# Ledger of designs, part 9: VHH binders against Diaminopimelate decarboxylase (lysA)

Target 1, 379 residues: Diaminopimelate decarboxylase (lysA), of Deinococcus radiodurans (q9rtk2)
Amino acid sequence: MSLSRHALQDAAQRFGTPLYLYDAEELDAALWRVQRAFGDARIFYAMKANPNLNLLRRYAAAGVGFECVSLGELLRAEAAGAGGERMILNGPAKSDAEYAAAARLGATIVVDREEEVVLLPPGSRVLVRVNPAMTVSTHEHLATGTARSKFGLTPEQVPGTLAELRDAGHEVLGLHMHIGSAIEQAEDFTAAFARVTELRAHIGGLSVLNVGGGWSLNADLEGIAYEAHEAARVFGAELWVEPGRYLVASAGWLLTRVVGTKRTGRNFCLVDAGMTEFLRPMLYGASHPLYPMWDALATEVWDVAGPACESGDLIARGVPLPTPQRGHLLLIGEAGAYGASMSSTYLSRPRPAEVLWTGHDWQLLRRRETPQDIWAAEV

## First folded at step 1 (VHH)

Design F1 (framework vhh_gefurulimab)
Fold by ESMFold2-Fast, scan of step 1:
Structure F1 (fold): chain B 379 residues (1-379), chain A 123 residues (1-123)
Amino acid sequence: as target 1 above (379 residues)
Amino acid sequence: EVQLVESGGGLVKPGGSLRLSCAASGRTFSSYAAAWFRQAPGKEREFVSAISWSGSTTYADSVKGRFTISRDNAKNSLYLQMNSLRAEDTAVYYCAAKYESGYRFTDSSYDYWGQGTLVTVSS
């Protein structure tokens, strides 16, 4: 069965609003597209996009691994049933507890800086993160007012770091790279892959080339996969990929209810979700599709605003909507990634429930917090 | 996943009418925004009409008042009713869909495409 207006109204009635909704068929479809395009590559879900334990269990059951950037994420992967061969610990500022947990689990550790060589537990399985964009330039000795990536080593540092890791007794599997976000075409990888494959002359073959993720929902996956496999073949390596947003964004929505309207120079549609539920519009200026679940004779331009006492607590600005009224339901699209995972209890507002449409009924994935849950750890 | 198959194209005289259909398989159409695009011989693909998940419609100026886009979610189908056809309407017509609330005007914004159906307006 399909996700319908009736199913959405049923969800609002049974679970309340604001509410995160996921569609099992859309989750499966996104994974199928990645598997089809990348063939024999190993897929590691970047769980920072959505770490809900029930979603992780679905991926683990499908043989998908996990890219983790904290102790909590490693423990979520373990709780979901993943073995260490299906876990990657990434991140620029790892703690001793994170190294210890990775070693206990047999996870692959991504080395992000040279200083980590002496911090790694004995006999660690490692990838070295290379950033092709962090090439040392003789022309820019005094570059000021520029932002530098905090991720990875320069290509020039890679051969020495690999040698140091091997000399220290670690199992060096290969390289990791992640070139950005919103990547749509194979051509967007061309320069980065060229820079990385130049290392072949200096470092020889690898067991693994992990090219990360960062794909747009509109990405040419077949083209990207072809170029990624060719880069891996230069090293004789197995290809690994780390999709996050691509796997879950379009499979999730945030369902909110109109609280009221206000007309003070601009038209405001006030809803029961805001920056505490869905931070992306305020933090990044992100634009998300909106699905009003009501009709009206008039359509006007509205700002959709949340309940926080912040002027920037807007879900959308200047959007055409049929005239809203208190009680109407509004669905926010592409909210499966970096929505629930970035939610907060700011203003002592409880985190929303999360539910999954199975094709036939709603499955509860996360119960709504009560206000008392927020201060339960205060003694 | 969703697959789209167009039908209903053919030869029609100027001033005539034609109805195009697009059948979707996979997930229900009610979860998708959908659009019609066309490509005339030797020209770039252009926007014709779109319909949102909620049923809101939009039209290119060249077809406004002559064409009507509609959907039947129970039949997983999208339609384009074409009236008062002109020689310049001759093109291959494509059905497109995206898992999103709102329609888009650019072809690169749609994820799923049919193979096209030829419409020829000629005396």
Scores: ipSAE 0.000, ipTM 0.135, lowest interface PAE 20.0, mean pLDDT 85

Design F2 (framework vhh_7pa5_2)
Fold by ESMFold2-Fast, scan of step 1:
Structure F2 (fold): chain B 379 residues (1-379), chain A 122 residues (1-122)
Amino acid sequence: as target 1 above (379 residues)
Amino acid sequence: QVQLVESGGGMVQPGGSLRLSCAASGFTFSSYAMSWVRRAPGKGPEWVSTISGSGGSTSYADSVKGRFTISRDNAKNTLYLQMNSLKPEDTALYYCAKWEGRYDYSSPFDYWGQGTQVTVSS
């Protein structure tokens, strides 16, 4: 169900602002779209997008696995009820504690560099991460041992690394790849998949091909799924996918309140949320839809600015809005991913509450922090 | 329920050609990658070629690359292997395999048929 203005006003009154809102129906709809497009593929939620335990429990109950990039994320997946067969440990710079936890849980470990072969616990379940996006000149430099990519091995390194892993007694399931972010077209995946499938002649079949995620919210999922299934079939492999942003972004919003306005060369709408609540616009140059919850015609453009004493603390720049007034509510869309998960206590500002619309009422998923929570660990 | 029936083998002289066929039933043929695997006398199984469900992607062992062509007819639920420039080393029992995400073809629970014999001799 769509959220009503009444439900949003009720949330602001009961839980305060700034406030993260999620819609259970929209979470379920996004998962259904992925399941519909990818069919028999195994879905592993990339929890870095939003690691809230209540959201993880919903995915675990639906049979969805988890892609984790830290000890904390592995422990969140465990706390959500996932078994190791539904856990993946990824990341270029894993700690000994992360390897140990993955082994204890029976998680699949994604090998990102050749050095990891000797660091793996005995009998580890592994995928090898390949970067298929190498240019001719980049590939030549990497082949000489001057690898410059932060993520994954070159295609040339893959056959040797797979052989070393098998010789060391590890259970080699297959390959992992991630071609980028905000991918809309199947054609972007087609080129990457073609490069990876060329490895078939050298490495034989695989149990698993994990093609990661990185899909935009308007991605052609059916086209991407078709190309991904074709690539997996070349290896005779089960397809795994790692959606993060796609599953949660459109199901979440950040509700903020107008604190005041300022007109000095530009029109500023000052709100109670900024870089400490929602870092994405500043960090990624991201643009988000804005929904004013007050009635008037938009006659001017406004910069929406947060409360931090930073010139870059802008949610939006040059957007048409009806004239804001202190107390008005403004809803920021597509905020379910990389919003709450990236929030901070900078300036000793407490983190916002998180609530879920169940179709009938609001469920509290995370209470608002107090200022005292911020310094509780200071002795 | 899954059944794979290979045919088209025989005796041929070096440099000759043969076309193998595999009739598949008991599953949605177009949804699965299919492979050819061979077993030569006194040797373990060797992967030969794989084709994707749609037929859009193919791969080959180095030993047969440029000489063999894998293809499929999804309307007839049939897999093919066109073998050209045959060598004595190609002498083997050839199996059609439905892929279940396995890379080890020596498994005792292999999902291939009885095979078809190819003999290359003078």
Scores: ipSAE 0.000, ipTM 0.104, lowest interface PAE 24.0, mean pLDDT 83

Design F3 (framework vhh_5c3l_4)
Fold by ESMFold2-Fast, scan of step 1:
Parts: sequence; C-alpha cells; structure tokens
Structure F3 (fold): chain B 379 residues (1-379), chain A 121 residues (1-121)
Amino acid sequence: as target 1 above (379 residues)
Amino acid sequence: QVQLQESGGGLVQPGGSLRLSCAASGFTFSSYGMSWVRQAPGKGLEVVSDISYSGGSTTYADSVKGRFTISRDNAKNTLYLQMNSLKPEDTAVYYCARDYKWTSGYEYDYRGPGTQVTVSS
C-alpha cells in the first residue's frame, strides 16, 4: 500500500479504530500475478482467507470461482453471484445440510474419506482428495499433506475410491490435493506432485487435477505453475488452483491506535486491537510488519499488546518502534488474510469495520458492529 | 544503495507552476509506492502526495488537492510532482520518498536530499 499517513489518519477519523483497510489495486495486482503465472488454469479463491461479500463479488465479476468449506461459505458464494460450477465444497467433516446445498447449487464436492461415497447425493460432481503422505516445510498447524494429517485419502485408497464413486453413478472429475500453507519453495510441490503422478499407472487419465494453494507471498509462482502444469499434463487434465492468502494478505492492513504505554521490566505499547481483532500472532506465532504513523528513530524494543485481559494478547514481541504516545496510529501489514475472517466478539467487543481504497475514495465493506449486535440473538 | 535525487525546484511567483522530478536508482522502482513530502521553515514534515507502484492510486493532502498532481514513469524510474497555482504557504524543501516495509533493522530515513521550492515575489 502506498497510501499517505494523511489518508490513513482520515480513515481512522472517518471510520474509527481498530479498522481493516484493503487496497483495490493490490487485490487486482495479486490476481493478475496468479493469472499470468498459471495461464489457462482455473482459479478458485479459498474464501476462508477473507469471506467479505464485497471481495467475493469482485472475484465473481472477474470469473474466479470459490473454494468453500461450510454451508455458510457456499451461501456466501451464491450471494456473490457465483454459479455452481464455480463452487467447490471441501472439508473432512461435511454435514447432510452441506451435501444437500452442494447438490442444489451444482457444486463440485471434494471427497475426503471413503465413507463419503455412500453419503453423496445422487449424480454428484466429485474430486477425490489425495494426501501425498509428504513431509512439508510449512508451520505444523497449516500443514495438510503429511502422513499424520486429518485430510484426504492415502494414495493406495485412491484407485478403489474412484471405482466406487463411478459405480455409484457419480461424475468423477479427478483429484484434489493441498499440501500446506506459507510454502515458498517449488521443491515442496515437486515431491508431492511426484507422489500423485505415480497414480497415473493405476487410475489413467483425469479431467481435472486440483493442486490447491498454500503459496507464500514470496513464492516462486512461475516455478510452481510450471510443475503443476506438468503434473496435470501427466493425467491429460485441466489444472485447478485454490489461492487464498496469496490473493488478499498483502492487500489488507489492520489500523490500530495506541492507547498508552507501560514500562514494567519490558516496554509495552498498548493498542486498541488484540486477539479479538487479529488472532494470528497468538494462535500461530505469526510475525507481521508494523508501520508506525509517527516520526522518530526506533531506539527501543516494544511488545505491542492488545486490550484483552489475557497474558497472551500480544500482536508483537520485542520489536523496534519509535516511542509511542497515546493517540498515535500503528498499521499492521499482511493482514488481509486470516485477520478479519478469524475475528471474534470475545469480551463483548464489536468486530471492526472494513473499508476498501478504490483509488479515489474509501468504500465501506463492513460497518463496525455495535455492542447490541453481539447479543441481538439472545432472547 | 537506494538513491533518490530530486530536481526542478526554484524560485517562482505566487500563482506560478513548477514540476519536480525524482530520479530513482538502486531498487526495482516499479515495485514500490512513492510519495512527496515537504518541510516548511520552522515546521514539521507534511506528506503532500502518494502514488501506488503502478500509478493507479493517488492521494493528496487537503492543502494541495486540486493544485498538485503526482505521476510516475516506471520505464524511466522517475517520479513527478506537477505544482500549479503555487502559494507562499507552499514554500518548503520537497523530498521524494520510497514507501518502505518496516521490519527489524530498517532505517527510518528513506527520503532523497530534497529540493527547495520558494514562492515569493
């Protein structure tokens, strides 16, 4: 984002803090990078990264499909204007309502376990999720393609499951795989693709190979795309990909306001956002770039702490910052993915507003909740 | 070795125009947002305009909106500021600046050496 401190101060004054900010140009640029690298591959946005209806409408208008993992996400995709062939229902523990909704919408269902063969609605369009049984270099909570993962079938189960699905009358399109998140190296995908392409001798050609996503913002997209296209070529298949974080993370920020400082053996910068707005640092040990909107040299290290009455409510630990003062603005970067989507109303704190810079003005994407919104469903 | 070099400043009459240029080197210019900031005598720093890496998004301080236009030429690694209807209050040293990603070990100072603009009769 190249927005001035003046524009950010205006946003804070107009919409309040904490505040999620998105940049339309950065969203478009990330999509164009994926389209350029992957060429004729079909793109399905993994909306778990950020399910805001206004962002989904932008992707639907661009012809991008959606990967969904719940009934609510299928309904968001429908509300955004997507047709069923632009929808994928994934997930290891689907409900009857989710199967029924996928059938009604004409979505492609990813089969994650053998038991699902008898649970599928008649004539379902399906992919079978294969776990390549690989060790990946990504964070343990984000890794999905390992031998101990709860996701997918083993390669040995795949040929039998494909046969059972065809015998049951389902439209079997091919295979799905997703090996993890924050993956930078093409080599992580190379090993997984090698495992999956070994199946060619046993299962023949496919209509679709869906290789998922999980790309780091620094990933070698051209290298990954080349290897993914080669794997699809082995099966004679169309390539599908499911970027989430890559499309939205760098296009979003969380704007916070300093409420005060505290020096008790450590230096604390206390801000108006914490675990209820931005769970990633606490849950995953994630590190995010911080941009102070005030001037001075950073001569000391600070822990940036939120307002929750929990010792773990920290945005950052031991980071160099110019001395904070009450009222100063602090911008948290790479917050467009798994930020707002994971926010909560813990402590009866309302969820923040979300706004988009269009190139000439701020567009409201989500109004700030009121405390009364939080208990509106209580009778 | 990021280098930013401003030019185009000088003395101009009220109501006149100037175009500032900033030649960038030592980094991939097309990958960074850029800004113009100014410092008037005896006053603090003011950000007057920002432009995205592609030029698709721009912002302006209220004090210059409608009078100044920021633009860039990524093929020439050059940033511009067209200043029209200049006022005595626009007298300042003007710096071009590269937007930075702040991480551990980053320096605060990311501006060029500046160019003086004086609006006076």
Scores: ipSAE 0.000, ipTM 0.279, lowest interface PAE 14.6, mean pLDDT 85

Design F4 (framework vhh_podentamig1)
Fold by ESMFold2-Fast, scan of step 1:
Structure F4 (fold): chain B 379 residues (1-379), chain A 118 residues (1-118)
Amino acid sequence: as target 1 above (379 residues)
Amino acid sequence: EVQLVESGGGLVQPGRSLTLSCAASGFTFSSYAYGWYRQAPGKQRELVAAITSGSTLYADSVKGRFTISRDNAKNSIYLQMNSLRPEDTALYYCAKDRYGWEKYSDYWGQGTQVTVSS
């Protein structure tokens, strides 16, 4: 990022803390890396990573589509200016309202189970999600391509499901697959692609092969793209990809303020952000880089703890930090994905504001909630 | 552009000494604190020694054996490593104070390998 310490201090003063901040240059750079690696593939942003309307508008303006997993996400994509040809409805447990909205918008529907064939609106555009039954090194809550995953059909079910969809009058575009998260190497896809491409003998050519996303920030995009394009070539298909975390994670930060310190067997740096703002460390055991905005050498290790009355409300454990003092600013990195999107109003704590660094000034993307906003719907 | 370049690593027998050097460029050297970190195979990166304008800090495992120093005129810091043990085998990194937001963006050097083996 091109962000200066002064710009960060200015943001804290103008918008308060805790505060989500994004860098437009980093967002553009991440998209450029995907476009360069994947060439003519169609990119659908998996908006579950960060559904902020202003970020979606930036992607829509760049010609990027959206992978949606709810009615609300379909409506966000529409509000951002996407046409149906740039929308995908995915998910294992779709509602009738979601099917109806997808059909009305002209979205492509990903069929996750055979039962869905009879639930689809007439003349739906569809992909069939295949589970290649692979094991990948990822957190179990994020794994989608394993033998025990709740997502997709088995390869054996695919030919029959494609035939049933065609017999029912649907426009069958091809296949969808998504093998997991935190994927770094082309080799993680090799076995899955081999299993899926074996279906060519049974199902013939396809118009589309959608290989999903799940790439780590350290992923070999060129290697993954090469293997994905080869798999699509087997079917004569156009390649689609669904990056989420890769596009936004490193372009966003959570800015928090030290509330105080405590020394009771361990050193605690108490901050104004916790599980209600940033659930990832507690839920996934995720480790995030920390950038203290005060100068000194670290002489001790500190646990960085949030304000919730939960023993697990820790952003970090045993990290070297210069001695914190009330009022000091601490920046949490790689927070652009699954940060704000997973925040809650638990304990009646308002959700933070979100701001974008344009390269020269801050743009407000989301105003800070008030406590009264939280109970406004209570009658 | 901030740049840190480590040198002086190598293969050495237990009980011997090595001196590591770190040359800094792209900023006003004397204005910052510096540290030496190491990462052993299969372990996390750890702080070994740190130096400011008036103070030094050492990890307990190296206290009394290693000495950190700085030469502001030469824009360099040094780590004098005495009585080396096999447990000191690691890739050693020079770092500018890792806790100032705009004082480091690329604050890690490439590293220099130290192998202590008979």
Scores: ipSAE 0.000, ipTM 0.178, lowest interface PAE 15.3, mean pLDDT 84

Design F5 (framework vhh_8emy_2)
Fold by ESMFold2-Fast, scan of step 1:
Structure F5 (fold): chain B 379 residues (1-379), chain A 121 residues (1-121)
Amino acid sequence: as target 1 above (379 residues)
Amino acid sequence: QVQLQESGGGLVQPGSSLRLSCAASGFTFSSYAMHWVRQAPGKGPEWVSSISSSGGSTNYATSVKGRFSISRDNPSKTLYLQMNSLRPEDSAVYYCAADKYRWETYGFDYRGQGTQVTVSS
């Protein structure tokens, strides 16, 4: 990691725990890797990974657009300074308010089902989402490009839907695809591109091919970019990509403090962060790197448990750690994506602060909520 | 300089047994807890088992508990993993690791290629 131990201890003292921290250098490095690999492709950040306004402003300033899946996300993109040409509205179950907002902003709407043709505002800019019916090795909740997925139209439905959209007077730009998030197998991208390019014989050329994201943090971006550009070339199309997790996951951490230990057949390291701060381990069975910030020999394994009164409130199970003591700091890695964005105020626990390491000091991105913030809307 | 050399892997059928060894040098072996960690292609590393510096305490991942047994011989500076009732999901490269818990090291210092275990019929 690029962050010093002293900087992390300083953050805990100044902002308290639990605390989300980001590294500006790591955010910039991840974006640079994408820009270098994909060249002239248009990048749309999938903000569901982390919608913090300060992160969005950094991406907008860099010319990066936004993939949005709700009214709130469209409004965040607008607040961050994006124009509609840099906004995409996606999602399988859009509301009338979302269609109206997308039209007002001039956003590109991704059509996910044939029924949407009659729901679109007049003259909408559209992409049609195709499901290539792939089998992927990612968690079921994250898979979007399989035959069992709720996302997209079948390849057989695509030509008819494109014709219907044009007949209705919409500006049909092309196709969208996305096969999943945190994909374990690189071959899934190649096979999906091959299946989508088979449509060229039936639908002709396109203005845009949007291939989504879902790249592993260890992905061969140059190889993926080459294949994505070749797929776009088949249609004569401009390439669009939607990285989310890749841009922010490794640039963020969750800092927590040990509140105590318990030994009852298993060893428990009790920390001040749990399912309300970091849902991923409980929801997805996700494994995250852990960095104890105390010096000692690891002689036992520990379950790292949060403060919720639920047996599943575990950050980690059976991990080797040096013996924890009350007050010790533990850093959870790869927490920049689907961490803070999925946090809740369950049990009336305030959401944590978020801070950015600039290279020399900490910048506050989000203040810690107070308990009173949680019930402020209750009359 | 710490050096760890794993051996004992191979291709075996489901239900078979293997014993992995790890020869350690370059540090005071008897002063460090030791671990076995495995990594299957396309997966992150998974902790398998740990043993205290004296050998008096052992721990196992739930997936291997009752099937695997970790042991050490401090005089010969060797760590062992006895793997019984092997399953296809045990297929991975197995690494031995010394306890190097620092915030910057993810918790392990492991070297080289490890030893490949493939469980397939």
Scores: ipSAE 0.000, ipTM 0.180, lowest interface PAE 14.9, mean pLDDT 84

Design F6 (framework vhh_7ubx_2)
Fold by ESMFold2-Fast, scan of step 1:
Structure F6 (fold): chain B 379 residues (1-379), chain A 120 residues (1-120)
Amino acid sequence: as target 1 above (379 residues)
Amino acid sequence: QVQLVESGGGLVQPGGSLRLSCAASGFTFSNYAMTWVRQAPGKGPEWIATIYSGGSTMRDDSTKGRFTISRDNAKNTLYLQMTSLKPEDTALYYCATERYYGKWDSLDYRGPGTQVTVSS
């Protein structure tokens, strides 16, 4: 399974542009890498990276659970065929409807603040989220008044919160932690794991230690897995992990079409995708590989600009490209995570279709919206 | 500072096989997609295949049954395995780093190439 130029041209003709493309073989390969590195750990896909129901069904069929942060995500997991023991409800600001849905489904609820103890449905299965970074002393944060992380309890709050949860009749499985994003090295976890394992003296053993995700595509998964398993062993706990971006980013692309060029002090390649289809470059300053689907070598640098009437609507700045012409196809790589999931209907632009390469043909996963779909709920 | 050096070309008979290599330096090889391109005498450049940082490949349909792109990240090396070679495969073959948001100029984009000649 891999994409060919003919398959990409076929997709553009059949489904139009802009278009999200996924490769089934790379989805399977990314999951295999995680399973190989983490062994007996339970994997919960963080669906915020890409919640397409058809991708979720693939993960459910492989025995993968889901980390959800909303009612809609819990319902997507249910629609994909997951049982409650394969669902986690996380998030710092849960609604009553989300608590009720988690209880109905039998999902594990991650407690993010002490006030949640009295909001939980009776007999809830829970993890307590600990943030070891919240206890660090820093002169800069003190001087500038920088806000602390909005996620998790301090280590000092954990023993009391666990006791309150047990006293209230809840099933306390263990702890949850998530230290950040773009993590490449085991060393990035070392201090956090040391801080969390210090709690062993105060709270005893656990059934579960959930260490979250946030791994870059270049992460040392084996090193990270080793440190995570050692931390879980301190508690006698089963290890849980929550990969999102790692599982889907390299398995997805955004296919766009050149609509024109402009040379006004800089070279602009104008394409039919922008901030409404792919927000990451504008929001995060993210850089993505670009693959022109026309035969030539780059002799000039181009800014790749979207159709929005905003100067910041740039997919890329100053990148070498062969001279574009109207109608040429341009492929944006590593777009499987936080691409389609963050798309919008800003400027009344309809959301793109999503298709999966099965190894021999394209499968439609999401039809293209029409402009009329955008205002269908307006009365 | 980016350097790409192709090797493995030469004279081969129709139906034969060659393995091309591209040694990369000056950048974090494993983070970038890598491409093979060829240019035959009197013709424009023709894209052959790309291999992404995650290992997925994109291939030209006319060659995908005969040519296989692969990489060895530990050795910072890109490969093109060519089988069932035809006279029409005669070209200068060169590797390139894929474009990305950043200041890659045309000099950093491609290697000098390795000549493949298929003669009957």
Scores: ipSAE 0.000, ipTM 0.328, lowest interface PAE 12.2, mean pLDDT 84

Design G1 (framework vhh_gefurulimab)
Fold by ESMFold2-Fast, scan of step 1:
Parts: C-alpha cells; structure tokens; sequence
Structure G1 (fold): chain B 379 residues (1-379), chain A 126 residues (1-126)
C-alpha cells in the first residue's frame, strides 16, 4: 500500500472510525491492468462491488461502462454521467420500473429467461444470458433430478429466444455469460467458451459477446483475455467484460479502532467494526489481510470481534497480532469490494464514512451517517 | 485538526442556571460520542454527562435531574444545560469527543475520549 502511516492516522483523526479508505493510484492501476490485458474489449464495471457515486464518476470519466442489477444502480450510473450505451441492466427478476428506466436511458438489457421477451419495452437493445453449466440432456434431467441454475438460459433455449426477440422487433446484440467467481486461470473458462461457441452453427454471427467477470485478484488476465477474444472471434463479435471485485477490492481498506481486549478461554481483540460494517467474514467465511498500526512482535493469536451482540460477529479468528491496546488502529485489507456496498444499519448502527487518498490528501466520498439518518424516513 | 472550544462558563449564585457550549471544528459531534467532564481544584477529572452517537444519555448521580446534555448537528455543537447549581458544582468543565464508534458502556471513562477542549471555569458562590 502506498499510503503512509501518517496519512492513515490523519484519516482516523479527521473522519473517525470505522472508516472505509480507498487509494486513487490503486484504483487506476487495477483499471490499467484490465485495459492492457483486454485491449479493444469494452469494459463495464459491475457496480454491485462498490456503487459509491464518486468511484462511478471516476470510471465514467475513463470511458468505462456500468453493469447494473437494479433501478437504483441504473440511476447511479446516470448520476455519474454515463449514457445508455455505457449501461447494462442485468438480473433474473426485473421490475416494470427497471425495464422502463432501461428503455428511457437506452441501456442494454440482459434477457435471463424466455418470459422476458413479452415484458421488454418496444425496440429494446438486448443480450441473451446463456448458462453453459446447465444440463442440456433430457436423459440427465430424468436420471439425476438436477436443479437448474438461477441465472440464464440453457444453450438449447438460446436459438429460439434470439428468434423470438428479433420477431418482436428488439435489437439483438448477442450473448452474455458469467461462469462464477474467484477465477484464476484461462482453463476455468475453456469448457464454458467451448459450449457457447458451439452455438455458432445454430445462431450465426453476433455483434457482442459479453463474458462477464468473476476474476480473482491473482487472475491470469492475459490468458483469460486471449481465450475470451478467441470466443468472440468465432462469432465475429466485439468482446465485453464486467469486472467488479477485481477493479476495487485491493484499492480499499476498512480502518477500525481497538476498543478493548478480553481473555476468556481465547484472546479477543474487540474493535469498533463488525457485521454491520463488513459482512463478508461472517456471511462467506472470507479471510482478509490485517495490518496492525502499532509496533510490537506478534507473540499470540487473537480473534478480532465486532461490537454486535452476535456470536458470529467476528472479523477474523486465530490471527497473529501484537498485543492490542485500546485506541490502536487496525486496517482490514481487500475491503474495497462487497464491504461498504453490503453494510447495514442493523442495531441502529450508522454506516461508515468513505474517503479517497488522492496522492496528497483525503477526499470525502461519503459522510458518516447519524443515528437520526436511520429513522429519517419513518413518518 | 479536531479542536473543541468550550464557552458559557462564569460566576453564578447557588440555585442559578448556566448553559455550556462546545463547538467542534474538523469533525461533527453527530459522528461520535461526546461528554462533559469536570475538575475541581485539587481533585481528579470526573465524569459529568455523556451522549452516545445514538443519542442515548448518561449522567453522574450528583447531577442527575439537574443537568441536561444535548447536541445540535446543524451548529456542530454540544451543550450542557446546568440547573439548580450548587457550590460543589464549582469546577473547570471539559468537553470531550471520541474518535469513532464506541460501545455505550465505556462512555463514563475519560480514557475513551481522544479529543479534549481547553476547559471553561464554572464558579458557584454567593
């Protein structure tokens, strides 16, 4: 991290804790890596990872589009200065308001199920989402009773759905796919791309192939980009990609303060952040790097626990830390994605402030909520 | 960068009232717990009243029912309304603020607070 200890202490003093911190240089570096690997592919940021308007404005200024999964996200993209050509509306359960907003904005709509053909506004720009992991065999359905994925159509449903969309007067751009998360190697895409490219014989060429995102922070971007470009080439299509976590996770941290310690069979480091600020460890069992901002050798292991009256309110279990003392600052890494975006006001705890290191000073991106903000909408 | 400045202290007769104000610069009171402490000559600093960032209030037994703590987020100020003042209320009154989200059970501890004002003198005498 390029951030100095002095800058972090300054942030804690000026904005309080818990506090979300972002580094502008790290945001720019992550985008540069994607642009370099994917070349002429069109990038759409999956804003579910972090929808902060100020981060969205940075991506819009860089010519990056947005993948949105709700009305609120479409409106955030619009507020950030994006035009509809830079917006995608995805999601398995879209509302009438979402369809109407997408049409007004000129956004591309990802069709997730056949029923959507009759729900689309006239003349919609569309991609059809294919799930290459779904079984296409009648024998398999009868033999295993296998449940289908929540997302997308089977490859067998795609040709018929494309024809129905064209017959209904929609602008059919091509296909969308998303195979999962934490993808590190090109080989993870190989089987999925093979299944999708088999459709070439049935559906012909496409204007767009959108291969989604889901790349780990350690991903072989050049290898993935090569395979994705080859798949798009089969259709004669422009390649679109939807990175989310990859763009923001390593560029963000959660800064917490130690409020105390206790030793009751285990060593507990009690901090001012927990499940209401940072849900990922509890919800997903996620492990995050921890950076103590006090000097000493780590001679014991500690459980880092939040302030909620919940046994599962743990940021980390059994981690080596120098002996914590009240007032010490602890930095939680890789918190730029699915951190602030998943925070809540549970227990009437206000959501944290968010700040950006510009290289020389802190810029406020989101003020800390007050308790009164939580019930302001109650009549 | 965070500064707290108290005002409103002075000489007042027993049974009188005073309102102390604490103005914050660099941060808002609504984003953290805040408190009033006092120190009489020759004594240690003692707790008077606190307000958590949720708005819950705590009072020392000696001032309960007589003093009221409040804050005004629009003015970025913390207040202590002091009624029915007694000679034993004579002290330098300090405004204090926490740097983050602190647990309510620690509000009475001076060690919770990392920002302190310079103090304002309140003298209750005839």
Amino acid sequence: as target 1 above (379 residues)
Amino acid sequence: EVQLVESGGGLVKPGGSLRLSCAASGRTFSSYAAAWFRQAPGKEREFVSAISWSGSTTYADSVKGRFTISRDNAKNSLYLQMNSLRAEDTAVYYCAADSGYSLPEYLTSPHLYDYWGQGTLVTVSS
Scores: ipSAE 0.000, ipTM 0.106, lowest interface PAE 19.8, mean pLDDT 85

